# Designs tried in a protein design chat: VH-VL binders against Small ribosomal subunit protein bS1c (rps1). Part 2

Target 1, 263 residues: Small ribosomal subunit protein bS1c (rps1), of Porphyra purpurea (Red seaweed) (Ulva purpurea) (p51345)
Amino acid sequence: MTKNNESFTHRNFAAVLQKYKYDLNLGDIVAGTIFSFELNGVLVDIGTPVSAYLPIQEVSSNQELNNFNSLNINDTREFFLLDYNVESRQLILSIRRLEYIRAWKRIRQLLAEDSLLDVRIKGFNKGGMIVNLEGISGFVPNSHLNNFSKNTSSTNKFIKLKLLNVEEKSNNLILSHRRALIAQASSNLIVGNIIEGVINQITPYGLFIKAGNLKGLVHISEINVKQVERIPSQFKIGDTIKAVIIHVDKKQGRLSLSMKHLK

## First folded at step 1 (VH-VL)

Design ea1 (framework fv_ebronucimab)
Fold by ESMFold2-Fast, scan of step 1:
Order: sequence, then structure tokens, then C-alpha cells
Structure ea1 (fold): chain C 263 residues (1-263), chain A 120 residues (1-120), chain B 111 residues (1-111)
Amino acid sequence: as target 1 above (263 residues)
Amino acid sequence: EVQLVESGGGLVQPGRSLRLSCAASGFTFDDYAMNWVRQAPGKGLEWVSGISWNSGSISYADSVQGRFTISRDNGKNSLYLQMNSLRAEDTALYFCAKDYGSGEWYFDLWGQGTMVTVSS
Amino acid sequence: QSELTQPRSVSGSPGQSVTISCTGTSSDVGGYNYVHWYQQHPGKAPKLLISDVSKRPSGVPDRFSGSKSGNTASLTISGLQAEDEADYYCSSYAGSYTYYVFGTGTDVTVL
């Protein structure tokens, strides 16, 4: 049982600081002033008698930005209090961790505002599209891609998306192209307006309609019945129909449609 | 109200440069991808170049790759096309066109066009 | 790269129907449901007429309709009127770094 390095638990660190009447804990965001550059990091004054150190690996989540070009002596900024190194008797600071926390706070705000976002495409897998938003990896399920996934050469291009779900604990960021298309067409997607679309899928509970890249559902109770034919023989995939918008589900990016209100 | 207005066209000699501008109004310019489409006199439409809302994605037709540069200034609601090393074959009416949105791949708004004539 | 093939011209009398074909390959017209049609009157900018094979934008008369079968898309103008005399262009998503390929164009003459 040997150790190359020793660190404090949150409880041990709090006890050490309390001896000197400082109200700091690991995980706190602290203001600090840069006062010296070392070979592999930066010394920072955070107002305590113990020294604070920013390692070069903690400057940014982007490896190419793990340098000191953005930092100057006497600059004051915010840092995340990452750890305490017992052997060197120094507090360990992070900008990388602070960026991560702020990115997730921004993402939660974007979700609350239901913002239309431009998101970089990183690639595709069998379940959907892999994207990056604010440095955080995200995923667009195939069910929310509205035919976009036919172009796999779109890697490193941007796409308009809306957030569906965010959960920092599971590092889970789910987005939707369908919601973004609904939002962009919002001036024409008003309850009571008539749209034209093509039957994309026929099910026992209704017709799925493709109107451009938007998807709508005409529930079986909203279908006009042709006088001489039953519903299952009245329609086929590829048929063009007109329908009235009776509901716009902006959260799921779906239209509820009715054929019953047409004259 | 909702419109695109091109400018900057004219008569230029082969090998010279010309910069086209497109002024957008009546819509949120920074929400849409923008394109340049040209039409030679008496000929059909040819897509020239496209740019995403934030300039993060740019594409060119093979015929202009390496000679033309598309750019935009969202603060000024303006689209630009810098045309270098002009050839007689670049003679055309140049239209500014707005994408409806991602995944739609069609132009719902067009400008009036600006004429570029490349001759000696 | 390759342009979509349209007939050079189509003509009809007022009240008749005319159909314009737009033929591509399995990597453009045949591979996707992203075929669009534009109308251009002499001296004017093109105007979107049909999007995504068969969708009519607001303000476009019901007389204009679109369809697709295999590698060929079609624009049909029913109840032909004098104001329909114009050039018509199809376009398709081509699946390459080039987003758009246009058709050769069709001149519609109303007799």
C-alpha cells in the first residue's frame, strides 16, 4: 500500500481551512489573480495563505487550447477549486471543470428558453446523429431526423436543432431536428391552416403524413371516409392529401391533422 | 418588406476581380443558410455557392472552387461573393437565394439578380 | 455535376393540361424525395412553385402539382392560363458536397 500522491477528502479540506477561518470547499468557484508562470502550470492568489496552482491540463477542455496564451500576470478571473495536494501543500484549480459546469448551466437555460440552435455534426451511428453543443456531446435519434440522415457526408457541417432532454448526471444531451423544422415554419403552422402532404405510413390508428420534412398524424377518428370504400382500401402510401392542422406539438416536433374539417 | 437586393455587378476584364453584395430585410437573416445562384444569358440556373447561418459550413460548385469566396456579415444582414480570376464563362446574372431551412434544400426567397459581364 | 434532363419546350392551349418531366439518376431524383420546381418569367427572378416533389407553398394555385416515379419527377399545370407562359426549372438534392443540381429548364408556351 503505497501512494505517489496524497489528496484531501472534502471533509479533511474543510477542517484544514476552518482552522484559519476560511469558508472554502472543494467544488467552490473562487476568484483568483495570476502571479507567476511555472513550467507546467500557473500560480494563482485566491486570498488564502495556502498557494493555488492551475495545471496546464486544466486550462481548457480543448487540448489545443491547453497553453498559457490566454493568461497574463495580474489577470483576475474565476476558477473551480478541484483538489488539494497534501505533498506540495497547494490548492489545485481548474478552468476546464469550470467551463464544463457553465456549459451545462447554459444548456439547461437553452432548454428552458426552447431555443433554436445551430449544432455541429460529428458523425452518425445506426441509432442517429452525433453532434456537439457548447463542447458537450449530444445525440439526435433517427426518429427525430426527418430524412436528414440520408447524407452521411454532412460531418462537420451545422444543422438547426432543438433540445429534447438534458441530464448532466448521465452526460445525456438529446436533440431534435423535427422540433427545429416546426419552429422555423411556425408562422405557417397555425391551428386551422390547411397543409398538403404525402401519405408516408398507414397504420391501424391513422395516417402518417409527410409535409416537406415535417411529419403529421391524421388519427383514424379524423379521417374522411370515401362513400364507397373502407378506410384501409381508401389510401395508399404516396397519395397526396389535404388536412387541417388541429394541434402543433412543438415539444415533439409533430403535427396533429384532421381531414374531417375540410369541405 | 421581405426581400433580397443584390448589387456590385458590372463589366470586368478577364483575370480581374469583382465583389457582389446581397442586402437582406424583413426576416431574421442569421437564422438561415444563404446561396448564390447564377444564370448565363439564355441559359439555365447553376448553383454557385452556399454558406450556413454562422459561416461554419461553406460549399462551392466545382466550376468556381478556388476562385470565388462566399461570406456573410450577420450584423449588417448582408451576403457577399468575392469573385477572383474571372473568366468569360462566369458571365451571368447572379442571384442571392435563401434556404427555407435545414433538411428542406429549397430556396423560398430570391433577389432580383445583378449582372456580371466578363469580356475584354 | 450532372444536370437534370427536362424537355426544351412544352406548349398547350388555354384550359389544357401540360406536364414537364425532370429526369435524373438514383443518386439525385431517384434517391431522395427532395425535388423542387421554380417558375421564371422573362426578366424576373425565379419563384418557388413546388417543394419536396409535391408540396405547394402558400400563394401557389392548386393548378400546379408535382409527382415522382423512379428517376423522373413531373410538374403538371392544369387549366393552363396565359400567365403560366414562363421557364420552369426542377432541382434536386444530389447527395454530394454540392447541395443542389438544377434541370436544363423547360419553356412553356401558351398558344
Scores: ipSAE 0.000, ipTM 0.357, lowest interface PAE 23.6, mean pLDDT 78

Design ea2 (framework fv_ebronucimab)
Fold by ESMFold2-Fast, scan of step 1:
Structure ea2 (fold): chain C 263 residues (1-263), chain A 122 residues (1-122), chain B 111 residues (1-111)
Amino acid sequence: as target 1 above (263 residues)
Amino acid sequence: EVQLVESGGGLVQPGRSLRLSCAASGFTFDDYAMNWVRQAPGKGLEWVSGISWNSGSISYADSVQGRFTISRDNGKNSLYLQMNSLRAEDTALYFCAKDIYEGWSYYGMDVWGQGTMVTVSS
Amino acid sequence: QSELTQPRSVSGSPGQSVTISCTGTSSDVGGYNYVHWYQQHPGKAPKLLISDVSKRPSGVPDRFSGSKSGNTASLTISGLQAEDEADYYCSSYAGSYTYYVFGTGTDVTVL
């Protein structure tokens, strides 16, 4: 397809580049040489007759690094072609956007490789844990965060996590602590083995069991018939029980447990 | 066996609506992003819309934005495409396709249905 | 929208090798290792032939191979057979500006 409905600014930019017969598009990664420092940015030679400018805000996603200490005159490096400023007639470059794109490329590779990751804790809110992976903010929902870890965790500590879901378009990075704990313990988590744990939650559809740093579910169908009729009277939060592992869900970081053939 | 089956296509007049369905089997439906891809007669493939595993992220091609709505029902292993304000240019075979990787990826499509034909004509 | 450039057609004789190029930009093919190839026979759904530049799915013959250099990905079909006569599409993840893009498609003819 060749037809597109670009914004007025993009059409103006395309017209300027077309006049000079340069094959450059917004979003391209271009090589450039830094040749001058100004108060609010640097001038970069990318081989075009129009000026290229790197604003100080586009030097890094980390505000503390938004300075010129990492940049030297005559350095040649890669830049993201961010925009064309019609008022100043300059091509606007970004290192921050390039870092963002590369970080997301790395995150996709990590997701594809199903890697166990060391991730920095940034804080907590009522919905879960806020983390940072490769400079990108991520979130571990309470449903995928083992409650046992909260008392040990503090800001800027690292925690082992696995990527659960990623989507650059929505800037959505979801990770799982439970999936990581299961991955770390996988050699010892064998279907048919008995696990001992504490009842952490009682629901109409079953029991949630906390076994060390792992969480499992004994679905109501996996409780002995006699016990099903008396769940409210036979089980209390804090009770210790034994159950058989019947399924290990490595993707969701969940254990399925059974009490049917025990006792 | 891993399978996707589309339904709901047919002949429809310009300006009207049509709803497509896709039934999934043989894999854990709620782990994967799903896509709609279309192909006009004698033309190439065009990505239409995608939806993440939990419906938290949804994207559309510019040509259908504001007219089409993608949705899923994980309890029924089903994907849907509500098509409103149909145009002659929407005439195409519509495929349901599963992402290669779990999550909101849109990295690629490893399982495809056979498609359902939508013809928009007066 | 088809955004990646492929040759309209490629032809060869049985037993020969043919190569199909797929050219994009640094924001899609050049920027990511998520380039895929699909084979489509007339009247049938597309079939994933190569994933992640060079990975061959189960059931795909080793005659099919993929590679990438800069902004161009390539699909090579060695030992061309009559059954390989089909349309071939590349695709790439396209980042924040275009979510998912297909190539223009290449018709492979076996002489």
Scores: ipSAE 0.000, ipTM 0.363, lowest interface PAE 23.4, mean pLDDT 78

Design ea3 (framework fv_ebronucimab)
Fold by ESMFold2-Fast, scan of step 1:
Structure ea3 (fold): chain C 263 residues (1-263), chain A 120 residues (1-120), chain B 111 residues (1-111)
Amino acid sequence: as target 1 above (263 residues)
Amino acid sequence: EVQLVESGGGLVQPGRSLRLSCAASGFTFDDYAMNWVRQAPGKGLEWVSGISWNSGSISYADSVQGRFTISRDNGKNSLYLQMNSLRAEDTALYFCAKGYSYGDFYFDYWGQGTMVTVSS
Amino acid sequence: QSELTQPRSVSGSPGQSVTISCTGTSSDVGGYNYVHWYQQHPGKAPKLLISDVSKRPSGVPDRFSGSKSGNTASLTISGLQAEDEADYYCSSYAGSYTYYVFGTGTDVTVL
């Protein structure tokens, strides 16, 4: 026993609940009714003879919302059974942990459904855009922002995104605006159609083309040039070109374009 | 003269792995896309995988996606196919094919093939 | 097998003409002029016979000709000879420059 919260081992906790004939384990989601406000938390009735306590720091993932303003006497809601405090002989509840678990469950479902999402913009850093999805912080790399205008005035606005990489263990949530733009345009993107675009980058392996809000690549083998000629001698950034859509990569949000046999 | 020489084929049990190699000579390897095409005994040609000159574009047939990995080493003029989780239906002669040149979408040169037999 | 449909076999007598069809969709044969034909003799690697619908590589006799109408490409062998007895495969570009689709193959028999 210490002045810090101390939990039983999983087996010891089960034995305590068994003595009182309850089928409850740490990690369970329990229904409870708030019946009293204390200085640093609230007392909750979860149907057990022992008290259940929701500490103020377990009310929300947002510390500015760690107050009792959103809670009322006789409110019935779900709680996560976080711990058992030996010193006070109370079951410890959490709304914060429950929100976290539910958020990641929703995120995994959205990934499985390959959903097109409206996501809040939190800000920008050197590498990309910081966003918030279901209370979880996410990141959109610069390479997946395409021509999105990076401006402080965009903060708290919504952007269309798709999930790219999700890993709860590393708290890693990566999203793509590029993938979302392709998904929105896919009904109008037909392989074999001619599009017009502007040369945005010239590389040894091809031309990057900006076509409206979409980015495409004309690989060097898809250009009407002879092998011995260099691309930079034939093309200039800002040139307008026509190209045929030869592939739409929905997973990576890329267009493959060809200038061969076009004229 | 352009030459493509495949190697690495053999008898392998289902569920196991095998790595094929193709040694290229007689052309500037770095300038062309390379492909693997297979042919089951007594059956037709099936395109398996392709890789661009710089490995920037890679494609697979649906039948091998997630199990096979194509790669190339331009410094060694070599093409590879890593075959994992092999199945009886992967039994075939595997050809290395030079796929892409400027203005062309065809296989202008082929190797003689290497036989892969997946049997229990 | 492959996506493009060819007849299993065609036959003819020496000096006659035979035609092999290759039928795809608007996303391959119908969408591009990038249809190619390969000849394969038993026990040998395939050899490029026709490129880009109708172009003959150096060394291919002019009796081999190619054409395309809509979603169907055709290979015609005129003045059929004994050495033309082989399997013939069409192929088409199918969207990505590293992605191709082959035909089911046609066995040509010279009677």
Scores: ipSAE 0.000, ipTM 0.350, lowest interface PAE 23.2, mean pLDDT 78

Design ea4 (framework fv_ebronucimab)
Fold by ESMFold2-Fast, scan of step 1:
Formats: structure tokens, C-alpha cells, sequence
Structure ea4 (fold): chain C 263 residues (1-263), chain A 123 residues (1-123), chain B 111 residues (1-111)
């Protein structure tokens, strides 16, 4: 560490509170009343003789909201007891951490309900899309974005996603746009059903078919291709075809299609 | 420069434990699944274990299931393999390898490899 | 589980073409388009040569090409050069029980 705050431990904090006969511990949620604004934080009365301080960076996980506009003198609210600053002899409070705890509880509930979500886009990196759900950072891999545009003008817009994995210790979530699109069309995505789509891409191993916002693959083994003819000689990009759904990979958001036995 | 550097290999007796480490640099470690692959002297490649970018998906080869534990520390850009109940047939050069995909559930291509660390299990 | 089957060795003269097969089952090579090829020179780490059946990573010469038909994937090296003398391994996703499987490996000799 570059700055030395190492002289304080959970044990030392407990000793300070026990000296004054208060039953408080780091990690507790405490009620407090705002009584003074300072340049870089807010003084809060939590009922202890030791002063409590809410730093501006602990007001919100969103840096644009790290200001005092939502706080007023004599406001009473809940705070997370984050730390004790030995040098200033102040208890350090957090609204950000309290929001984080509540956000994770809600995210677990949304995962359990398998909810379709409107999630805010924060940006893009080499591997995919960075999003924010309830203040928690999430990631949509490129393989789960499919037909979504990656331009910078999409920042701060919302996208329909489904949760794939929830991992609190990494402070991140894995989500899928492809899974969301499949969920929206799920009544029509049943193995054995026929769908219509347009050939979007022709490859040596098969045809990629676009059906609305969904993409499926007709593998070469699922096409009635003459042994003397290659796929490109029988099909053109933009052709409309009918295919039977033979597999729906809901976890990965993929469709497998077959053209065998349709003509 | 994109690099993976393995460490922790050595000579160990059957039935004992050993922990391998892999230090990553030059790429965003948190965006990718990571894998361990081994190669016994004079033999071919064998996939050992994989872990997703956030540790939410972990998989093992049958030969090591229950004995080996893969883990990662994204804050330290490091991958680990805890090897317990070692057998003579675990003797191999152990590579760490970066997946092109985030999911360890179905591993994809391995585009970056370390130089490997040698584990010899002998009495 | 079983490894993917490759020929033990193939050989050719400079400028010729050689093809390496990689045979699996419908639960690995035949079931998915996640077949990859790696090149390994003696004493070196493997290097990704082909991904997703036929995709060439940046920096890999176009004389290396991949394909797949049913349960068999193939790597073709055209215009064979002395530098291509190495071991070549295929790999495939093998489903949620096996996950990942490598081929038995093929030694390519340039005469």
C-alpha cells in the first residue's frame, strides 16, 4: 500500500466502540442524521461520541452523481459503516456500499426469476459490451451480441439482455443479448417448427440464416447438396429459405437449422 | 507484449501436493477464460482444466477431477492450479493458455500460451 | 475420454501440399464447429494456427487452411516450407461432460 492506514483493524475498532459501550461493528448498517457539509464530505450523527463522515466518493457508484445535490441538513437515512480513519479519528460511512448490497440482492432475485432486462450500455472493449445493471458492472461477450451495433453513439442507451451468470466476488455479471432475443421469440422457437429466413452468409461448412433479429446455422450436413455441386452454386446471399429448427441452445443463444426433407 | 509465465513446478513425491501459478500481462486478463494444458515428455497435449473470466464456470478432465482445483485472482492477473494426491502419470510440462472466449463451459481456441512449468512426480 | 485420431506422421518435399486429418465423433468434431489447430516446434509452446475449423489468426500465412466434413477435420499446408517441420495438434469442444479434447498429434517432416 502507498498510504499507511494499517494501524486500525476490526479488533481495534471494536475496542474503541466497546470503550464507549456501543454495539457497532464495521459492516453494520446504521441510521444517521446529516448535520454539516464540508468541501469533500458530510458530517453525520450516528449517536456515537466518535464523529462519522461520508466522503463525496461514497455518495454513489456513479461518479457523475458524487455530489451533495440529493442530501440535506437534518436528513436521516441508512449508511454502511465502512471504516475508521485513525488519523482523523472519524467513522467512515458509505451510501455506495449500501446501494451495492441492495443491488446484489435485487440481481439475485432477477436471476432467480429469469427476467428479461433493459440494461444501460456503458461502452465497448475488444471482447464485448460493458453494461451497468443496478450500479453493478456487467459484460456481454461478442458471441452474445450478434446483430447489435457497436458504435459509440449507443453509449447510455438501453439494450434487452438476460443474465447468464452472477458473480458478486468479481463485481461483474455475464449477460446475453442473443438469449434475450431468443426469449422474446421463444413461442416460435420450438424444435420441429419451420421458420423462414434470409441467407446472410455462405461458408464452406454451411449457411448463416437471419430470421428477424436471430441468426441460425444450417450446417452443410443438413442441406440437400449434390455431391458435384458446392453450396454457393445452389444458394445466393439474400435468398429466402425455409428451415426446421433442430436445436435451440438457450444457454449460448444459438439456433441449429435443417433444410433436409422440406422439398 | 502479451505474455503468460508459469511457475511452481518441480520434483514431488507421489501422494503429495503442488501449486502452480501463471502470471498474465499485456492483455485484459478479466475478459477471458483461462486453461491448463499438460504434455508428458515425448507425448501429446492433454487439456486439464478451464475457468471462466469470473470463476463462475469451472471444468476438469476426468483424469484430474477431485484431485486438482483451478482458481484465478483477477486483481493479481494470476491463474492457479492446486494439485493434490499427485500420481506418477501427472508428470508433465504444464502450460497455461488463454481462451479466445469468456466462458470456461465450452472452451474455444487458445491463442496465447506460456512456455510451461515442469512437474515431475517420482519417489 | 478418447483423443481425436490423427495420422502419426506425414511428409512432403518443399513446394508440395500435405493434409492432416483429425477424426472424432458426432459428440465432438461432428457436433460442433469448434475445431482448432496448433503448431508446436521442438522445445517450444504450441501456437494457434487455425481456429473455428477454417479461421486464420493474424500473422498465419494463407498457405495454411482448414476444413471439416462430418466427423473429420483437415489441415492443409500448401507450398510446404522447411519451417513447417513441426508437430501439429487438432482440438475440439467435446460437449458438457468431456469439455475439451486434443488429437493424438502429427509429426510433419519436410524432406
Amino acid sequence: as target 1 above (263 residues)
Amino acid sequence: EVQLVESGGGLVQPGRSLRLSCAASGFTFDDYAMNWVRQAPGKGLEWVSGISWNSGSISYADSVQGRFTISRDNGKNSLYLQMNSLRAEDTALYFCAKDTFWSGYYPDAFDIWGQGTMVTVSS
Amino acid sequence: QSELTQPRSVSGSPGQSVTISCTGTSSDVGGYNYVHWYQQHPGKAPKLLISDVSKRPSGVPDRFSGSKSGNTASLTISGLQAEDEADYYCSSYAGSYTYYVFGTGTDVTVL
Scores: ipSAE 0.000, ipTM 0.371, lowest interface PAE 21.5, mean pLDDT 79

Design ea5 (framework fv_ebronucimab)
Fold by ESMFold2-Fast, scan of step 1:
Structure ea5 (fold): chain C 263 residues (1-263), chain A 118 residues (1-118), chain B 111 residues (1-111)
Amino acid sequence: as target 1 above (263 residues)
Amino acid sequence: EVQLVESGGGLVQPGRSLRLSCAASGFTFDDYAMNWVRQAPGKGLEWVSGISWNSGSISYADSVQGRFTISRDNGKNSLYLQMNSLRAEDTALYFCAKEGYDYAFDIWGQGTMVTVSS
Amino acid sequence: QSELTQPRSVSGSPGQSVTISCTGTSSDVGGYNYVHWYQQHPGKAPKLLISDVSKRPSGVPDRFSGSKSGNTASLTISGLQAEDEADYYCSSYAGSYTYYVFGTGTDVTVL
């Protein structure tokens, strides 16, 4: 039962709005005009007979920008309707919450558009590269960095990346350098084209090939060998080979290659 | 987000058959090799079988060769293990595991328990 | 059937280091650089800890390190912590007829 109870604040808010016949709910995005500055916030007119108040801590998602320098009297803008303060009888507004919601909406749109992004490097940890996109912290796993990226330490420099996975609830933003490299080279990455590369890794299921900044896989079914067990004996890391592109995986930033069609 | 979920385990009599399924989500299933790994109660891990992304390469542990069949349906993002002529020694928790491009089993399911007893 | 040999158990006090060996043959550990290590806590699925002899996946502390010499691979856990108490398994590529083989497993106890 406790799970279905309205808070005291929600009940008071509903009662006030019903008295004045307004159709507003907590969580709504409302237009408002700033009309007065106070010590710890600003008063906003959102068209209701009750006051609306923007606390200084709700001015920005960035704590360093929690000040009134970006706000002017008679400015009209959008606010998130955060709460109702019973004691002061004021509707509480937030810009901070609205910015957070919009940042994640923009990130999801960028993922849907499969955009090439210029992203600022914030640092590195053992698992990969830390970046910042739209104020949200992001991560590029080592498996999605090429050899050149791993060997370069460059805080505050920009790198071309693509979004790999986003999940707001877990605050998880994963990006790929490999996917970006494939996208940038896409005019030369046509099924049927021959590429030349160096064996970077040998596995039971095939050969990983590095061609410039790109990575590809020659699956064991696409190798001109009679027995699987001969792959490690016939190929060595550092060998140069030629292969035909048979598939381009833009989502993972990987190439599928074949050696069969060359011999 | 990235997840493997096994199903189909249960109690079965020696000599009978059972089919395990593994449902994959959150990654491009048809780009990766898949494996079955088992663990008998209180014992270690044992690799059972593996299958490449296009089913072009398949391999089995000696203990199951000729009795088990691995298969996949890329259109359904599913991996299967058909287990025939089951023995008491096949009693184990069966894990579905995804092979990363660097050969490591980077994603594992929670496992499904197979008990072979009379 | 042919498993990689690991010690049954190793133990240490918090802050100490322990090393787990994984011994195979020239047809698995000695023949390839495809040795990886998994950590398994009681009642949980295994978690990838080290790949390709010495590569650490995202989220694995640098206290875990791997190496290989001849037919023996080793996992070293430095600065032992209570949460490191688990079973550890090595694995290696073993050829075309049986792709992978696991080690016998090592129980790590933190005293």
Scores: ipSAE 0.000, ipTM 0.371, lowest interface PAE 20.5, mean pLDDT 79

Design ea6 (framework fv_ebronucimab)
Fold by ESMFold2-Fast, scan of step 1:
Structure ea6 (fold): chain C 263 residues (1-263), chain A 125 residues (1-125), chain B 111 residues (1-111)
Amino acid sequence: as target 1 above (263 residues)
Amino acid sequence: EVQLVESGGGLVQPGRSLRLSCAASGFTFDDYAMNWVRQAPGKGLEWVSGISWNSGSISYADSVQGRFTISRDNGKNSLYLQMNSLRAEDTALYFCAKDLSYYDSSGWYEPFDYWGQGTMVTVSS
Amino acid sequence: QSELTQPRSVSGSPGQSVTISCTGTSSDVGGYNYVHWYQQHPGKAPKLLISDVSKRPSGVPDRFSGSKSGNTASLTISGLQAEDEADYYCSSYAGSYTYYVFGTGTDVTVL
């Protein structure tokens, strides 16, 4: 039932619905009206001759909210069709699963919009920071913390982050503080403008430049490097250079720079 | 979990061509430079080629310059090495390797934090 | 020349310390603090062991330590264990057409 829904259970459910001439499938979002409270759940009318049941465990993803205080008789709302209980002959509904689906839809939208987020800090481990976004646990690798102070007093505080990678199938929600810092500065960054920065790293692929909180790359193809004189012969870490912004990568938190047109 | 899986190796005659592929998963592929490193049987490691995150910067070892072409497809999370005019001395196990991170405090020459298992290329007549 | 010089083999008994040297020139090892060490078990891919002369990646025991003096970098394995039996390679930036240069490799044997 967890990863690969039972094909036999789905087949039996489909047969029951077909007998009653309803085209409902597990995973559907259905409108329902609450008509009765029981000790461990709620009876809901979803327009079928078979009763639907909302267990108390399926009221919310937050354990403190797994109660009936937010529900009233004759309330009509949306539910996720979670399962069919053959023994009780009831359709099983979930608000918790619907909230989970909507949270992931919201997260995908935030990723698409490349939003700057205020995210709650849950804790730290050797690899990075553990956070919570929209009820979903996330992780900020140490390489993306950009010198953020790591201590227990930071727990339950908020930090500015951007989504780095999101995949619901693997429950993978990776975020970056580095990209958030770039995003906060990038509103003043215009392609074609000249910036001044300090060489922070020299690689075979180019020069990495620091300009305040901004980091950029001058690709080797954007440097006037003679074949006999490679990058180490012309540049040293700590040198100040001027470069033209040719691209701002807000998703990766990177600037692409060129030195070719300045000489 | 970061994984790099190489494929495309095999037995090939001198002067012919072969294309290697590396399938990446478990990280944001378009964030990192990627490299090919080879190891001849019973010999040490030799860096072959590297490519930046956006394919804007490409470098080759002198021994393969003009014969090999590195490329990447960020939409497919894949790295490639097109090997032309193969020589007996190109016989080696070919690894794809990921740069640790451009923006780490590790310095300018980035280490390779993850490697694939390699694909064997044998150039013999 | 493009290769850094390492001893062919080093051996020690369990619990002892062994040191592997990696010797280059002032244009590679001596010129930069960008020396990395990789561990390779037979039939396996290399694993990053030490970066930037002396930094340990997460999960690498502090039995492994790195240092550099002049044109020679060193990897020290303290409290030698059977699982440390492997080939070890240093690497550095060469500043030439090849860019990256690896050492000749050292076979560590645990007696």
Scores: ipSAE 0.000, ipTM 0.385, lowest interface PAE 19.8, mean pLDDT 78

Design eb1 (framework fv_ebronucimab)
Fold by ESMFold2-Fast, scan of step 1:
Structure eb1 (fold): chain C 263 residues (1-263), chain A 119 residues (1-119), chain B 111 residues (1-111)
Amino acid sequence: as target 1 above (263 residues)
Amino acid sequence: EVQLVESGGGLVQPGRSLRLSCAASGFTFDDYGMNWVRQAPGKGLEWVSGISWNSGYISYADSVQGRFTISRDNGKNSLYLQMNSLRAEDTALYFCAKDSYYDYAFDIWGQGTMVTVSS
Amino acid sequence: QSELTQPRSVSGSPGQSVTISCTGTSSDVGGYDYVHWYQQHPGKAPKLLISDVSKRPSGVPDRFSGSKSGNTASLTISGLQAEDEADYYCASYAGDYTWYVFGTGTDVTVL
């Protein structure tokens, strides 16, 4: 979006409003009453002597819903003031843009509140799960899908997720199932508490532990090694261990665990 | 799109140095260990070096120990390989590869950058 | 560093099954359940085919299966197809000093 008061379009619109002594600007949300249906759009009364026009392509972001079936003559609703068409001398309105702005405002609020969300599954690809939140497409990376089976029977079902990152300019949402699982178990995930789990993976830099639907890492520096022995020689996959929670990364949905303080 | 893109390869004389870079996108880079794997022309895969998600743990293949240095910059989603005292035997296509979160497999690979060590 | 031993080549006709062995030691293949298989077509980067001995990633056909007994892991390709013609590499976690070791590679030819 270019915001420049020196643009020719903005100055033309300002001149029209100044002539009629109104304080409306492009980007405003205005109340309007539908008074006529035309072939490719709708005429709307927004309280100005200049007519306002809602093009059919501005009714919805879903092209299948770009019709007049949801609109009635004499209905009053809110519109986004999109543009001024110099040739037709009409103010151009949008419902699509208004819905987009409201969806993103809601998403930003949900992110700020760190909300636990019920999100609809749309499908899967090689990198993760595709979801839909408030009409905006989202993605859950494989690294953030804890113990969730990827199958087509899950499509259109809901899953508890948390927002991880949002980028409005690219219309992208990144979400985490791992973060949601940690949030749901947060009363038991306090630094200093002992957690019991099963060794799921042994690596040179530590042990990955599965505790129910959660996963954590015991780094090599957090393991009590009495002799210079390799980690894999001391542990086996399937071993049950106890570890102290030393860090909970709620933002990434990660647990850091320690065995050093357990003697 | 989950992607790894290597760069920095080229023709270099024996005994000299070269630095490789790997740019990561489409995933949370600082959640994963990263690796360099090489393949000499017409030969098999050889693991070169690995680094943990926080740079706390690093390891090297015996063939490169003391000559190569792996590093990462999580703020820039980038992995590096500093290659010193290069030998003809280091001639290979160098791949950047990402650890999977659970199973320690390399689930994402770059296309590789070619390093040729020749006089 | 020791490489895991694979046959140099295996061949089969479309619809047949082929098996590729991967033999290591008790310090790699025999010591851990971290054996993975990668498929590499000419001029392409390797692709993860099997992880953790027998787990198939999303998008990998069930014609590919893995197993392990002692120090030897095996990849079986059933219902062999033309697009399966590629190089196949096993790999295993190898301990704290050298984290990862690859196999010598096997060229699969579809007759």
Scores: ipSAE 0.000, ipTM 0.379, lowest interface PAE 20.3, mean pLDDT 80

